VH-VL binders against ER membrane protein complex subunit 8/9 homolog. Designs and how they scored, part 7

Target 1, 192 residues: ER membrane protein complex subunit 8/9 homolog, of Dictyostelium discoideum (Social amoeba) (q55fm0)
Amino acid sequence: MNNNISITTEALSKAHLHSFKHHASSVNGILLGKADKNSILITDIIPLFHTQTLLPMFEVAMIQIEKYCRDNNIDMVGYYHSNQCIANELEPEPIAKKIADRLNNELNNMCFLMISKIEVNRPSGLVSIDKVGSDWLKNRKTLITIDTTSNSEDINEILKRNLQNIKESQIYDFEEYLSNPTRDWLNKSLVL

## First folded at step 1 (VH-VL)

Design r18 (framework fv_rocatinlimab)
Fold by ESMFold2-Fast, scan of step 1:
Parts: C-alpha cells; sequence; structure tokens
Structure r18 (fold): chain C 192 residues (1-192), chain A 122 residues (1-122), chain B 107 residues (1-107)
C-alpha cells in the first residue's frame, strides 16, 4: 500500500468551502505544499475562479502565487477543479485540461484533483486526474489521504461547524480579489 | 421539527405524466447545504432513489431514469415538485420526499414524508 | 456505480435475541458513507445510522453500526417487539444506492 497524495484537513476544508460558496458554478484553484519523487503533501490551497477562467487573469494569479511561494517556503504542487455540470462532474472540462497542461509544463511534479460535489468519490471527496499520452483521465485507484497530523477532528464535523457559522462566505478567491483588492485571496485570517 | 408531505394523483394511466409535490416545514430550502430528494418503493420491493434538488437549485437524477425526470423547487412556498413522464404499470410505487444534507456533510435522508401510493393502471 | 447486497434476506428471531445484518458493497465505500434505515409496515423509512457507526437523533443505543470498505454490519443487541421491520443500507459515496433490504421477522 503506497499513498502518493495527502492533503491536510485545513486545506481540504478550504477547497470544499470554495466549492460550497459557488456550488452552481465551476471553481478552481492552486494546491500548495511540498512534493518529492514519491509523494505530494498539500498543506494549503488558493482559490482562483468561480465563473469562466480567463487566461490573462490566470497568468496574473500565477505571478502573485509564485511570489507568495518564494516568500513563504511553500510550493505550487497542483491544481483542483470542480465542474458546474454534475452529469459528468469528474470529467475535466476543456479549460481545466488547458490549465493542467500549462501547470504541468512549468512544475516538476504536480497533481490534478477533481472535486466531487455529489459524494461520488473517495474519502477526501477528490479524484486524481492523470496525464495519459496527451489527454487527462480520471484515475480512481490513486488514493488521496487526509493528513490529520495538525488536526485530528473529523472533516465532516469541521465542515458542519463551518457551514453553520457561514464560513463559506468568508473564503475569497482570486476572482473576487480582482473585483475588490481588499479581499484576502490567501485567506490567512480564516479559522476553520 | 422537520416535516414533509407528498401530494398528487393516486391513479395515473399508462403513458401519462406524473406530477408530485412535496410541501415541507421546519427548514428552508434556501439554507446552505440543504436538499430535498425523492425516493420510491414498489409494493414489496426495495427503496429506489429518483432525484434530489439543493438550496442553490442544483439537481441530481438517477442515471437510469434521468430522461423521464424533472425536479424543481419553489423556495418561497416551501415546495419541491417531481415530474415523471411516460408512466408504466412498473412505476406503481409509494413515492416519498425526504430532507437531505448536502455533501460533504452527508448524503443520507434524515427526515421522510409519509409517502403517497401512486398506482399506474389502465 | 456501487451495488449494495444485503444478507440474509430474512432473519427469523425472537424478542431478546441479537440481530446481525450484513451489507456488502461491490467496491469500497469512502469515508464510511453508509446509512441504515428501518421501515415498519405502512410507514416511511426512519434513519438509524449514518457514517456507518453514528446513531441518528432519538435512536436507542441497542442499535449500532460498524464496518468500513466493502463490509458493513448493523447490530441490534437485544430485539424489542417494535424492532421487527425491514432494514435498508444506503451508500452515499458513489451515487445514491440502496440495498435490497433485510426483513427481521418474529420466529
Amino acid sequence: as target 1 above (192 residues)
Amino acid sequence: QITLKESGPTLVKPKQTLTLTCTFSGFSLSTYGVGVGWIRQPPGKALEWLAVIYWDDDKLYSPSLKSRLTITKDTSKNQVVLTMTNMDPVDTATYYCAHRTYYPLGGYFDYWGQGTLVTVSS
Amino acid sequence: EIVLTQSPGTLSLSPGERATLSCRASQSVSRSYLAWYQQKPGQAPRLLIYGASSRATGIPDRFSGSGSGTDFTLTISRLEPEDFAVYYCQQYDYSLTFGGGTKVEIK
């Protein structure tokens, strides 16, 4: 048994809150953490867009994220995406594949994770998407584990509490930052 | 206290369209993470999920029945409506509506209506 | 799609006895996203257990759930007369699928 991808409870909570805040829309973001040859540990996420991703805006986000990573000794380790259309929710949309290609060309080692909105997935609510030839295909055999080292509380209890406290309204993505620069797209003050 | 109640015709002829209404109280379908689903049970048979609608108008359908099903809501009236086309005698069942918590909090149905028996016959 | 198989189809027991009901999934159920429902004749189903082992509000402690992966169990430690009913498992990891049910009847 070898688990290649792990995500902390906090990072996982933020990704799901982003998806919850914009449930009827496609959402995406960048996974932050550390990667080696054998494993990826995701310790934070940066929410990006909740409507249509425009590539020039994505490039602006990438520049700012690279600066943040340099200053904070953390790396971009992947990409997450959640489809608007539930009928094929785990099939990456064309824009998601394009972004994954862009990131895969720049990053030494990355993961691409689809968020399930309807409980059709493994323990984290995430499904790995692997590059096969020139295409990106779902791989349900890749186990994504929850790293509970920093917080042993059940993810369901954390999400229940945070939704009761309307914490999804307190998470901001980069798209909201572009519309209002006072929005904290790094979500440093968010307590989950 | 959460309560739900199904209403609609109890007799439907083959090829007709069935329309059922779920009226609920004790919660709002504008509440984040809340949904209402429809489940049916033919006499003496197992439960079968049909559809669910969530607070943000997101909709899920049973893959085998999706072409026949439409689910809608009227949040101001506390109602959810299920429409099923091209009824057949095998669709004879008790139809339930139920309160559901959205993922990741769970996909289980914690409060159910009493059910309404719909018979499809000549 | 995850298919749930419940066994046995029928359990014939007397009040005071222990009931053990099985639910087997065709593939692994993530996060133990499995629920158990009780249905009495002429009544709507009632949620008993969610998350494989958490009791729903108002459910007596004689009901317990266990298991993970592909094998799940509902245990009724000491059957009361009102516990004779049909029991259904449901997974909510991969679509919304119900098992075929287990009928617990008086011997």
Scores: ipSAE 0.005, ipTM 0.498, lowest interface PAE 11.2, mean pLDDT 83

Design r19 (framework fv_rocatinlimab)
Fold by ESMFold2-Fast, scan of step 1:
Formats: structure tokens, sequence, C-alpha cells
Structure r19 (fold): chain C 192 residues (1-192), chain A 123 residues (1-123), chain B 107 residues (1-107)
């Protein structure tokens, strides 16, 4: 069984910026990285949708992501989801479970990451993130750890700085790319 | 628990319009990825898909029957209605409604089915 | 539309034997766009397999699906008495279509 899942500070920050950009709606995306027999390391993410996941759009996204992965020696290792504020933010919505289960059929041994939305406390500034999220796949609730080997800076400080610089406006998801192909769905130019 | 039940006339005369209602419980058509479809089966023959309606009011129809079919929903009543015009004896079949999911391409299992209702078309 | 052809039309076997059911599409369909259903006389169909190879909840592991492109297979590794039924495949790629069915009957 794979029991050890970690995510880099940069990848986690990108996922939270995507969620914050569309704070009034659910968002989702694909986790990229490497998996071995005992562990998954998530090193990047591809933001997908911020309205609803329609099958033709998702199919196109998966084809492009698969090509990118082949060309760049990186694998699809999971799925992330962030609920709307009204729902319990860490309990997977039915749509999230269905998408994750479908992807698990293709990827084997993958991560299903639920992340909370970042809230801005108007009088106190940013509310700190208390935890990364949980892997909900295979009737498992496992905490995911942050891999700090490439960047030892606190995730909360990175997010605070990036939100103050309005970096969430510079992250694009695949849905925005489908509407305007000049948008960088890989977010390679995004500096965090 | 999830249940679906078909209701409507059991006898229809040729050239008349058939109206069937699917009433369900245990889920809502306001839930993302959920749909309800209609499938029929003539006695001793194969299953034939007719139509499906999804949470976002997206509707799909069998291409060969599209001109005869209308599918609608009333989310507040947990009902989906199928209307089929110009009935013919060849349309005699057991009509089923079933829950479907349209989130991902190829991710459309009919995972819960009603018991079916036999509709006979004769003079 | 994609036409699904199931073969054989009837498969006569004894309990304990392996059943292999074929579903062939008139044009290429993604393997993830295919489901298998079981139907017993007088009953509604029951979902067995979706996404070509994923078992539905409560379905025993003796049922397995495989295939891609135009060729798909449902395998029942060791037939139990309750497995004698009609089996249908279904695809979702361009519209929703069912195959003609394969009847698995006791020899």
Amino acid sequence: as target 1 above (192 residues)
Amino acid sequence: QITLKESGPTLVKPKQTLTLTCTFSGFSLSTYGVGVGWIRQPPGKALEWLAVIYWDDDKLYSPSLKSRLTITKDTSKNQVVLTMTNMDPVDTATYYCARDYEILSGYRPFDYWGQGTLVTVSS
Amino acid sequence: EIVLTQSPGTLSLSPGERATLSCRASQSVSRSYLAWYQQKPGQAPRLLIYGASSRATGIPDRFSGSGSGTDFTLTISRLEPEDFAVYYCQQYDYSLTFGGGTKVEIK
C-alpha cells in the first residue's frame, strides 16, 4: 500500500491561489509528480475548472495533460478539489468523489486531495492554513505532508505575500484557456 | 435509500402521445453530475436508450427518435417526465427510468433503475 | 452513432466454467466509455462494470472487464448459479447505445 504522500510548497500554493481566485465556487485540478511503491511526491498542479466539470472539456484537458506529462517526464498522480464556502470544506462533494474514482481507474495508486478555501479576516488580515488536506481515496483519510526540501519558507507566509501581490489574478485554469488560448494553463511564468 | 418508479398509462392507441413520469427519492437532480434517463425494452428484445436529462438541464436524445421525444424535469417534485409522440405497435415495451452521471466522458453508468412499466400500443 | 455488436448471442455453460463475452463497436470508442449490465428475467438491469474495467459497488471479483478501441470483453472467471442471465454492453462516446445482449444459459 502507498502510505506516504507529500506536496511541495509551490504546488500547494498554486492550488490555494486557484481556490482563492474563485472563492465563491468549487474548483478542481490535477496533481502532477512522481509515485513509487511506497510514496507519492506532488511537485506541480494543473488547475482545471471553476464552474462545472463537463465531460467534453475534461476529456480535452486529460489529453493535453497526458501529452505534457509524456514530454516532461512527470506523471499525473492525483486530483484536488476545493468545495464552496457553504459546504464542509474538507468533506468531498459527490462530484469530487466521482471524478476522483474515475481517475483512479486510469492512474492506479493516486492521491485525492481536499483543500480548504483561504479566508481573509478583514480586521486581522489573512487566516492561516491549519493543515494541508486529506487523502480521501479508498476509504482512507490520511494527512498529506508538505515537502520543504526545495523551499523551507512557511506556506502561510508564501500565501500571504502572494495574495498581497494579487497573484491569484495571474493563475489560469484550463477552463479559462479553452475560452482564450493565450492563457497559460501550465502557469510556468507564475513566480511564487 | 435510492429508489425510482415509473408511472403512466399501460395502454396507448396508435398515433397517440405517451407521457411517462419517473418519481425518485434518495437523491436530487440539483446535485452536480446527476441525471435521470429513460430506457425501453420490447418483449424479448434488447435495451434501447431513449433520453436523459441532467442536473444542469442538459438533454440528450436517441438520434433515431429525437423528433418524437421530449424530456423535462421538476427538481422540486423529484420527477422527470418523458413524452413520446405518434405511438405505434412497435413501441410496445417495458419503459425504465434510471439514474445516470455525466461528469466525465464515458462516466455514465445507469446505477439505479426503476422496476419498469409495460406500455402496450394497440387498437 | 456507434453500433455495438455482442457475441455470441447465446453462451451455454456449466457452473464453475469461465465465461467470456465480447462487445465490438462499429468505430473506435474509448475503453472508459463502456459499461456492462446484468439482467435476469422479469427484473431491471443491474450495473456490473463501468469505465470498461471498474466494478460497481457490491459486484463480486469474479466479474472483470477489459478492452479498448473497438474490442471489449466481460469475463466471469467461475460461473455461479446466480450468474445465468442476459448481459448488455453500453457505450457513451457519441450518444448512448446498448449492444444486442448475450444470454448466458445453463448447459
Scores: ipSAE 0.000, ipTM 0.445, lowest interface PAE 17.5, mean pLDDT 79

Design r20 (framework fv_rocatinlimab)
Fold by ESMFold2-Fast, scan of step 1:
Structure r20 (fold): chain C 192 residues (1-192), chain A 124 residues (1-124), chain B 107 residues (1-107)
Amino acid sequence: as target 1 above (192 residues)
Amino acid sequence: QITLKESGPTLVKPKQTLTLTCTFSGFSLSTYGVGVGWIRQPPGKALEWLAVIYWDDDKLYSPSLKSRLTITKDTSKNQVVLTMTNMDPVDTATYYCAREPLYGSGWYYGMDVWGQGTLVTVSS
Amino acid sequence: EIVLTQSPGTLSLSPGERATLSCRASQSVSRSYLAWYQQKPGQAPRLLIYGASSRATGIPDRFSGSGSGTDFTLTISRLEPEDFAVYYCQQYDYSLTFGGGTKVEIK
C-alpha cells in the first residue's frame, strides 16, 4: 500500500495564507506532523521563504526547526511549495525540486505538496509530488485527505473568511523573522 | 443520474484544428476530487488516453501529444473542451469523455462514467 | 512512461468456461493504481475493477482482479454470453496508459 497523506484544515489554511500574502512571488515551507510506514499526518506548517531560498539561510532554518520539533514531540514530514504564477501553478519549479532533493536526503517517508494561489470563486488546489528516477512529478493518484476532525468547515469557506479578516497579514515566515526577530515564525498566536 | 455527451465536428480536414465539447450532468467540476478526461480509440485499435482536467483546474496531457492538446473547463456550463491542433488521417478515432473521481464514497479511482463517444474522421 | 502488455490478444472460449487475462507492466505499478474495463462493439468502455482488485459498483462477483507490482490478472470465473467483449487494463500511477486489449470471443 502507498502512503496516505492527511493534512488538517488549520495547517492547510496557514500554507494558503502564506502563499496569498506573497501573491507576486513563490513561497515555501516545512510540513510538520507524524509519519509511519503507511501514512503521514500533517498538523502544522512552518512558513520559510517568499524570495530566494539560499542554502545557508535554509540550513539555519532547519537547525531551529529541528530543535522545535525535538522540544515539542513533532517531526518534519515534508515540504510545501506554491508557484508565483497561476500558469503551471501545480508543477514543481526547479528551485522546489532542488529543496525537495535536499530534504529527501534527510527525511524518511517525506511528502512534497504543491498548493495553488488562492483565487476568489476557485477551489483550493493541492497535489502530491513524487520522486520518479531523478525527477519530481505530479501524482494525482496519491491519496490526500483534508483532516476535518478538529474543524468540519469546508476549507474554501475557511479561506474566504480568513481573507475577509485579512489574516494573511498576520502570518510570518522565517525570512521575515531573520529581518525582524520580533516576528513569530511559529505563528502560535494566529487564530484561523 | 450522471451523464456525459461528446459534441463537435464529425469530419475534419488534414492540418485543421479539432475542437470537442463534453457536456455533463449529475455532478459538478467544482466538487473536490473530481476530474473529466478525454480518451480516443482509432477503428479496431486500443484505447489511448489524451488529457484530463480536475476540479482545481489542474491539467495532465499525454506526453506524446502534449504540444497539440489544450483542455479547458467551464464549470458554470458543466462543459470540458478539448482542442487538438494539426489533425492527420491517423487521428481518425472515436473520441470519448469520461468522469474520473479521485476520491468519494469508498475512495474510488478510475473512469467510472463515459460518454457514448463521437467518431471524428480526418480526410479530404 | 509505463507500457502495459496484455496477453493473450484473443481468447476463444465457450459459455461456462473460466477466462484468465494477463496485464504486465514495464515498471512496477502500485496495485492500487490499476483498473480493468470491458468494451462491447459500438459501446463505450465500462469500468470493472479499480485498485487492482476492487469491483466497481454493479459489477457481478464472477469478475475478480488480482496482482501487484508488474503482473496483474483479471479472472471471469464462469463466462456468461454477455461477457464476450474486449477487455483493457489501465494504470494510473504516474500517468494514464492503457494496454492493447484482450478479445474474449465465442467459439
Scores: ipSAE 0.006, ipTM 0.580, lowest interface PAE 10.1, mean pLDDT 84

Design s1 (framework fv_solitomab_arm2)
Fold by ESMFold2-Fast, scan of step 1:
Structure s1 (fold): chain C 192 residues (1-192), chain A 117 residues (1-117), chain B 106 residues (1-106)
Amino acid sequence: as target 1 above (192 residues)
Amino acid sequence: DVQLVQSGAEVKKPGASVKVSCKASGYTFTSYYMHWVRQAPGQGLEWIGYINPSGGSTNYADSVKGRFTITTDKSTSTAYMELSSLRSEDTATYYCARDYYGLFDYWGQGTTVTVSS
Amino acid sequence: DIVLTQSPATLSLSPGERATLSCRASQSVSYMNWYQQKPGKAPKRWIYDASNRATGVPARFSGSGSGTDYSLTINSLEAEDAATYYCQQRSNYPLTFGGGTKVEIK
């Protein structure tokens, strides 16, 4: 339904760092923020998986995220995915479409973003995916705006600095939490 | 320094199989996809497949599908290609190449495979 | 499959001249790379994502283009630039290369 999506530089940076940390694997996560009838504002993300997404474990993560959202007056507003396959890096792969179907059945005005794998001299790639009939396809009409209100620095310069400071080593996803419960997969203390 | 070092030239009869190795050094082997590209004598470049060493996933071009297998040995940082049921059309120099976010940034020196009766 | 058509097949020029190599895709592509290959040698990374020079590539080389139309330009040709240059798309599998443009120095 929404044709206007805004994402903060901090939220987008977190998603790209998650993707870069696991650059040889697909990664995914949940977009957090607020949605109204005409727009979505994404202010944070929660990283989930960096290898195989098993749907039962995804459901466990969703229960915890729903609780976090209620406690913190924030909503799940969508899903992000970054492909393992570089040649089709912005095309949603089958597992991404399955997860998007599950989320689309529950969330109103959900967005689905594909993000690219980044590198020091390659710009950030970002595309919106919409449901068309029974399939998920790139939506060339959906406007995605990077919200620079809190940080006017260009996203590619932010990513370059964060990679120089090896900030990708400081972001943790739900899968890492399952292997080591000391990992904060909500990344409450991470500063980018 | 990143290096990809391939095994030596092979001469095979039609119907035989060939296995070529590509030993990686100077980087974390499992962090980058490895592709195979071939070049027939005097011709251009043809992509034939890839492997993701961390997950083991592979993808093969239709021209070699059903006869082509890519594998890795993580303990030796080595990728292998095996092509079976060789045909004269498989005569080519075979290159391994590291995939850095869609750019083949480092290439092996090439392995010439000649299929002749 | 996305077909990449390179032109001209051969470009023969004198040192100091400008060379422009064309690569046209049968469908719109998001990313185009270029590789330099000298006789008997493996290809080398040259230009990535249409316009970025790989490390070590001289400033006289530039890439440009978007959609279906891409080009590689050598502003002032030098003897060491004699090679075949291949464009390559990474938008869709199978990955495909152009047929190459051979740059010869007179």
Scores: ipSAE 0.006, ipTM 0.490, lowest interface PAE 11.3, mean pLDDT 84

Design s2 (framework fv_solitomab_arm2)
Fold by ESMFold2-Fast, scan of step 1:
Structure s2 (fold): chain C 192 residues (1-192), chain A 118 residues (1-118), chain B 106 residues (1-106)
Amino acid sequence: as target 1 above (192 residues)
Amino acid sequence: DVQLVQSGAEVKKPGASVKVSCKASGYTFTSYYMHWVRQAPGQGLEWIGYINPSGGSTNYADSVKGRFTITTDKSTSTAYMELSSLRSEDTATYYCAREGWYSPFDYWGQGTTVTVSS
Amino acid sequence: DIVLTQSPATLSLSPGERATLSCRASQSVSYMNWYQQKPGKAPKRWIYDASNRATGVPARFSGSGSGTDYSLTINSLEAEDAATYYCQQRSNYPLTFGGGTKVEIK
């Protein structure tokens, strides 16, 4: 069981900016980092879809991400999802559960995180989702901490500054890459 | 600096149609829902619909359904509402409003007054 | 549709007094927002998600509540607080507003 999940300020900022770029739509992506028996450290994210996730397109993305991970000595450690439905923002949509099942079958120790708004009782804006029997349910016991070692600035200030500069327009996902191959969906040149 | 700028006041006869624009600037237009809210003189606020500029999906209140259309022009970052078969009870100030960070209506247009009279 | 009932319709108080505005929903909601509107002007987002102040809103304003019962409190009224305040639920579409509470300064 994963009891401790940490995410860097840079990775967290990218995930929220992906959600902000497509606020009116569901978004998803892959969490990258390292995992051991009891903890996961997320150091990057790869944005995937913002309109509709078709599983065949998801499979193509997974093949490319697996190669990237091998070449860069980093692992796929989980999945993030943000609902378009504001009324049920923390309950995983059916498509999110299907993707989580697919990834859970391939990854030994993974996390599934729902993106929500940042607030006092949810400083990262992230909620952990665990597999319970055959369903995926919100887990109130999993700790999600922000790793500030590489950037000690408050996440709210980072997002405020980047939204003021319309930096969310500069983050690209895999779906945008499929429409225009010049889009850097790995976002290695993005400065936040 | 986020701004929503609406077109000017309209005076129409019953049975006519009206089209109001809302030009957005200072943010990524397709990243936010655009809502329309109206307010009859001296009355409260009434939500009448929204559009998702990214996919074009819309949702309309029952009070205007069948007469109301919301559209967007992504190239100019502009949302439009069109209300047909105008009735005197459609006399109101019409506002566009952006749905921000998991909460609606963080920025509003200045309003467009539509008067329906014979 | 979720019906929001605001009370009182009008609240007339002197500067320095505490004002409490009520908003009751016909069914449980998780997300309640408040908007301030002055005559002839567009509404401004004032409180969102029950208790968060929007940028620029003075600290004398606070929101509270859960389920079906929400309130907006102005701890010490200032002349500039004269306005109509509307609650709004974002739990379900259609989005709905309360009828408004008009705050008047004597």
Scores: ipSAE 0.006, ipTM 0.513, lowest interface PAE 11.7, mean pLDDT 84

Design s3 (framework fv_solitomab_arm2)
Fold by ESMFold2-Fast, scan of step 1:
Structure s3 (fold): chain C 192 residues (1-192), chain A 119 residues (1-119), chain B 106 residues (1-106)
Amino acid sequence: as target 1 above (192 residues)
Amino acid sequence: DVQLVQSGAEVKKPGASVKVSCKASGYTFTSYYMHWVRQAPGQGLEWIGYINPSGGSTNYADSVKGRFTITTDKSTSTAYMELSSLRSEDTATYYCARDEWYRGAFDIWGQGTTVTVSS
Amino acid sequence: DIVLTQSPATLSLSPGERATLSCRASQSVSYMNWYQQKPGKAPKRWIYDASNRATGVPARFSGSGSGTDYSLTINSLEAEDAATYYCQQRSNYPLTFGGGTKVEIK
C-alpha cells in the first residue's frame, strides 16, 4: 500500500479543470509520474473520458499513453475518477472499479483517486481508493499532499483565476480527440 | 441555507453616490466570486463587475469604470458596491450574484436593490 | 463585446404547446446560460453550459446549441412557465445577456 501520495500543483489543476469542464458528468484519466514501494509522485495527468468509458477505446488510449511514457521517461502511476452524482461523489462507479482492476493487474504499484471538492480537511480535493479484498473502498486516512516546489501559489486561487478566465475550455480529453483529431488531449500547450 | 440579502431601496439626486450591501450566509464567503448585475426599469440585464473576496481583485464593465467600486468585509461576509457621480441612466435594480466558479453561471442571486436617480 | 440577440421578443401560447426560444451570438461562444425571471423577482439560473438543467428545473425544459446558435425549448408549456428568459454568455468579458424573450400564457 502506498500511503505517501504527492501531486504537483500543475497536475492537480489539470485534473480539477477536467472535472469542472464536465461537472454534470463523470470524468476520468490517467495519473503520470514516478512511484516506488513507499511513495508516488504525480507530475502530470492525461484526461480520458467525460460521457462514458468504452473499454475498447480505453485500450486504444492506453497503447498511446504507454508509448508517450516510454518516450518521455515517465510512468503511469494511477487513475483518477469523478462521479456525476454529488450524493455518491466518493463511491467508485462500476466502470471505475473495472478500470482500476485492469490497471492494478499491469502496474506494480498504483493509486486510485476520486476527485471531490477542496476542503480544509482535504486540501487537494482528492480521496484515495484502496483495494480491499476484491473491492475498491474509499480510504480518507491515506495522505495526499500537494507538491508546491515548482508552483507555490494556492490551488484555490489558481482554480478560481483559471475558471474565471474560462481556461477549462482549453483542456481536452481523449474522448474529444476521438470526435475531432485536432484536439490536443495530451495538453502540452496548456498554460495554467 | 445559502442566501444573499441586499440593503434597501435608495433614492438619490444626480451627482450623488450610492452604496449597496450584499450579505452572504450559508457558505464560505471567500470561496466564491461575487458579481453585480443591474436592470433598468423594463429593460434587460447588464453585468457591471465582480470581486474575488479572497484576494480583493476586481473587474468592472466599461459602462461604470471610473465611478464604480466593489469591496468586501470578510468579517461580516458582506460585499459592497459603490457607484458615484450618479446619472439618470443609473436608475436600475442592482443584484449581487454568487459565481459558482466551477459551474460558470450565477447560481445564487440577491433579492435586488432599487436605486432611483431623479432630480 | 459579444452581442446576444434573442427571438422572438414575446411568445403568447396556450398550456400544452411547445415553445422554442432562440439566442444568437455575434461571435462563437463556448458557454451559454439561461435565466428565468418572473415579475418583481431576481433571475434564477435555469440552464447552464447550453444543455444542463439547474436543480429543480422541470424535465420539460431543454437547452441546445453551439457556436453562435442556441435555443431553449419548453416541450409542453405550463402556467408557471410564464416569465422572461434571458440567455447569457461567459466566453468573454464583459459578460453579456440577451434582451430576453417573454413567455405569456393565454
Scores: ipSAE 0.007, ipTM 0.531, lowest interface PAE 9.1, mean pLDDT 86

Design s4 (framework fv_solitomab_arm2)
Fold by ESMFold2-Fast, scan of step 1:
Structure s4 (fold): chain C 192 residues (1-192), chain A 119 residues (1-119), chain B 106 residues (1-106)
Amino acid sequence: as target 1 above (192 residues)
Amino acid sequence: DVQLVQSGAEVKKPGASVKVSCKASGYTFTSYYMHWVRQAPGQGLEWIGYINPSGGSTNYADSVKGRFTITTDKSTSTAYMELSSLRSEDTATYYCAREWGYSYGFDYWGQGTTVTVSS
Amino acid sequence: DIVLTQSPATLSLSPGERATLSCRASQSVSYMNWYQQKPGKAPKRWIYDASNRATGVPARFSGSGSGTDYSLTINSLEAEDAATYYCQQRSNYPLTFGGGTKVEIK
């Protein structure tokens, strides 16, 4: 994939908070924004699962997300995944690859991002995964930039403040929504 | 309890191939990367590769690339390394080791398999 | 490749003394682990992610550091601490180990 990938500080913070809330398990979600043939801008995320991704429940989520996108003039532009802390590395789990294949077949241009530790040499904490033949492999040459247009605050300071305020407990994923429909899976009330 | 049990010592001639096994027990085999590390007599540790047992993805050190293959048999929870075109410089104790978490090191090691390459 | 330089190569001390082992990386690393190896035995994970003691490791052991400079400290040496200690970076492939520091008890 020949993509220039950018993510807003708000979307990036939500993805990391989802991972922090479920530190001992794998998490995943859908990246929302706009894509053209050369670039992807991620402006929001929809957290999906934190225990197990069952394909029928994933399909229910896709139907709801597609309607939301249509109504709000925003597109699904990718998928994020974070492996559980006790499991293997940043290599995508089998379920992550199946979801990426499903989305890649439907979307014209998409990104697949693994959530990693934020570091000096990886300021977003995200690793791009590209399809090579029939497999999905890390692409270390893809630089994921943080779009600070709407919020110029440093991402590390945003995350520090949000963790001090226990904001990770206030982010809800689609799996929690399926168990309790009062949970806001769009997280529109979440202030970061 | 977690255990990694390796096959016995091997003595090979230059140009031969060697295959070493590492049988895992006490955990879900496909949930953890399996690495191979070797140590020449009196020398330090050298990482030579890994396999993800879940998908079969591998990564090999340049020092062994082209001669080295790691495979798994999920039904027996066993990892294998095969090193071909053996040289005297390949004489070492070969260890399998399980990796815990992302980047938290090798928490369980096999007992080691000594491979001696001599004429 | 990331090169890890351990110093000193050998450290000979008496029981009760403090030992400090150094590991320096040729470039900044995110994850540094330490292993203890006794003669004829497989290595054991001793410290992971710079400062966390592995299960069963005595409280006298501590790890510290970030970026390119890491250390392993033994506050009061005991006879059973005689071993070679290896640092290992897990930031980039290929994974690399330091050359080891041999701790000898007089």
Scores: ipSAE 0.005, ipTM 0.478, lowest interface PAE 12.5, mean pLDDT 84

Design s5 (framework fv_solitomab_arm2)
Fold by ESMFold2-Fast, scan of step 1:
Structure s5 (fold): chain C 192 residues (1-192), chain A 120 residues (1-120), chain B 106 residues (1-106)
Amino acid sequence: as target 1 above (192 residues)
Amino acid sequence: DVQLVQSGAEVKKPGASVKVSCKASGYTFTSYYMHWVRQAPGQGLEWIGYINPSGGSTNYADSVKGRFTITTDKSTSTAYMELSSLRSEDTATYYCARDLGYSSWYFDLWGQGTTVTVSS
Amino acid sequence: DIVLTQSPATLSLSPGERATLSCRASQSVSYMNWYQQKPGKAPKRWIYDASNRATGVPARFSGSGSGTDYSLTINSLEAEDAATYYCQQRSNYPLTFGGGTKVEIK
């Protein structure tokens, strides 16, 4: 079964910081790591858009990420999205479903994760969305665990420290790169 | 010289397993996805799975899922397929084929094929 | 799964005739690839992304189509063109092939 998803503390921190930086808009990005028939381990993320996803530019980003993955011994394993509207926080927006369909066509056995607030009953702040027929619906059985092997610090403490240090201003996405090519949208120099 | 060279023909009994190799040369092994496609005698082509040699991610067709594993050895630029619990329906020529990945889903280079015969 | 239906199953023509091979998808696909396979040999990439000829493919071959309807045309058939041609879609997993069209020379 494909019901076991793990994400490293570093990757999780980057995803939340991308969402915090653009709290007034929807954000999205690509999940990187390794997948097999039974599990997905997410070890990094690449932030993409924060206002509007332009599908031709999304395709350009995908080509570049594929090359990056080949050069760095890592694979694209999924997609993340965060909604602008608080009332529909966990329901994928139409554009998110279209992107998930596109990616699922290329990356069968991908994960689709919605970003929300970290809570006692939702320690990662992530909710799995699975394809059911032609639609994408919340999956209550998919476990999303935090892999603390490389960093055992509590995610809440990491996010608190990074927000106090305004680290969200230092994370760049592909949309920012399109506006200013000096922005490192792969964020390899970012220290969290 | 860019090529994919597969291991030789196999004859197996029902219930056995088979492992077929595909050795790549003349290109950067980790820059291309490696797919497996089979063809039963006198029939058409059936895609059965891929591996991305870079990160190791795999994807398998439902027809072989649970019995099929694709692996790689980067040091020898070789991809392997292993199919267990063999049935007569698995009798086919198995081809490895490469593609560039996300934006370029077409098999531009094929191995010569490995015939696997399952019979009692 | 996306089902690809090729027609005709077999096409028998004389040298110099024009051949048109059809491939219909059960749902819209972005592009279609075509492979040529001769008896006892591995398939060869022939046309990719609907209309691009692979290196070494003669100019008499052309591909066209969009959405659900695609075709491969051989403008002036030659003896060396006798083969089975398979279409293949790349829009969805699992990747799927058509049943093939066998082109034979009279």
Scores: ipSAE 0.000, ipTM 0.529, lowest interface PAE 12.5, mean pLDDT 85

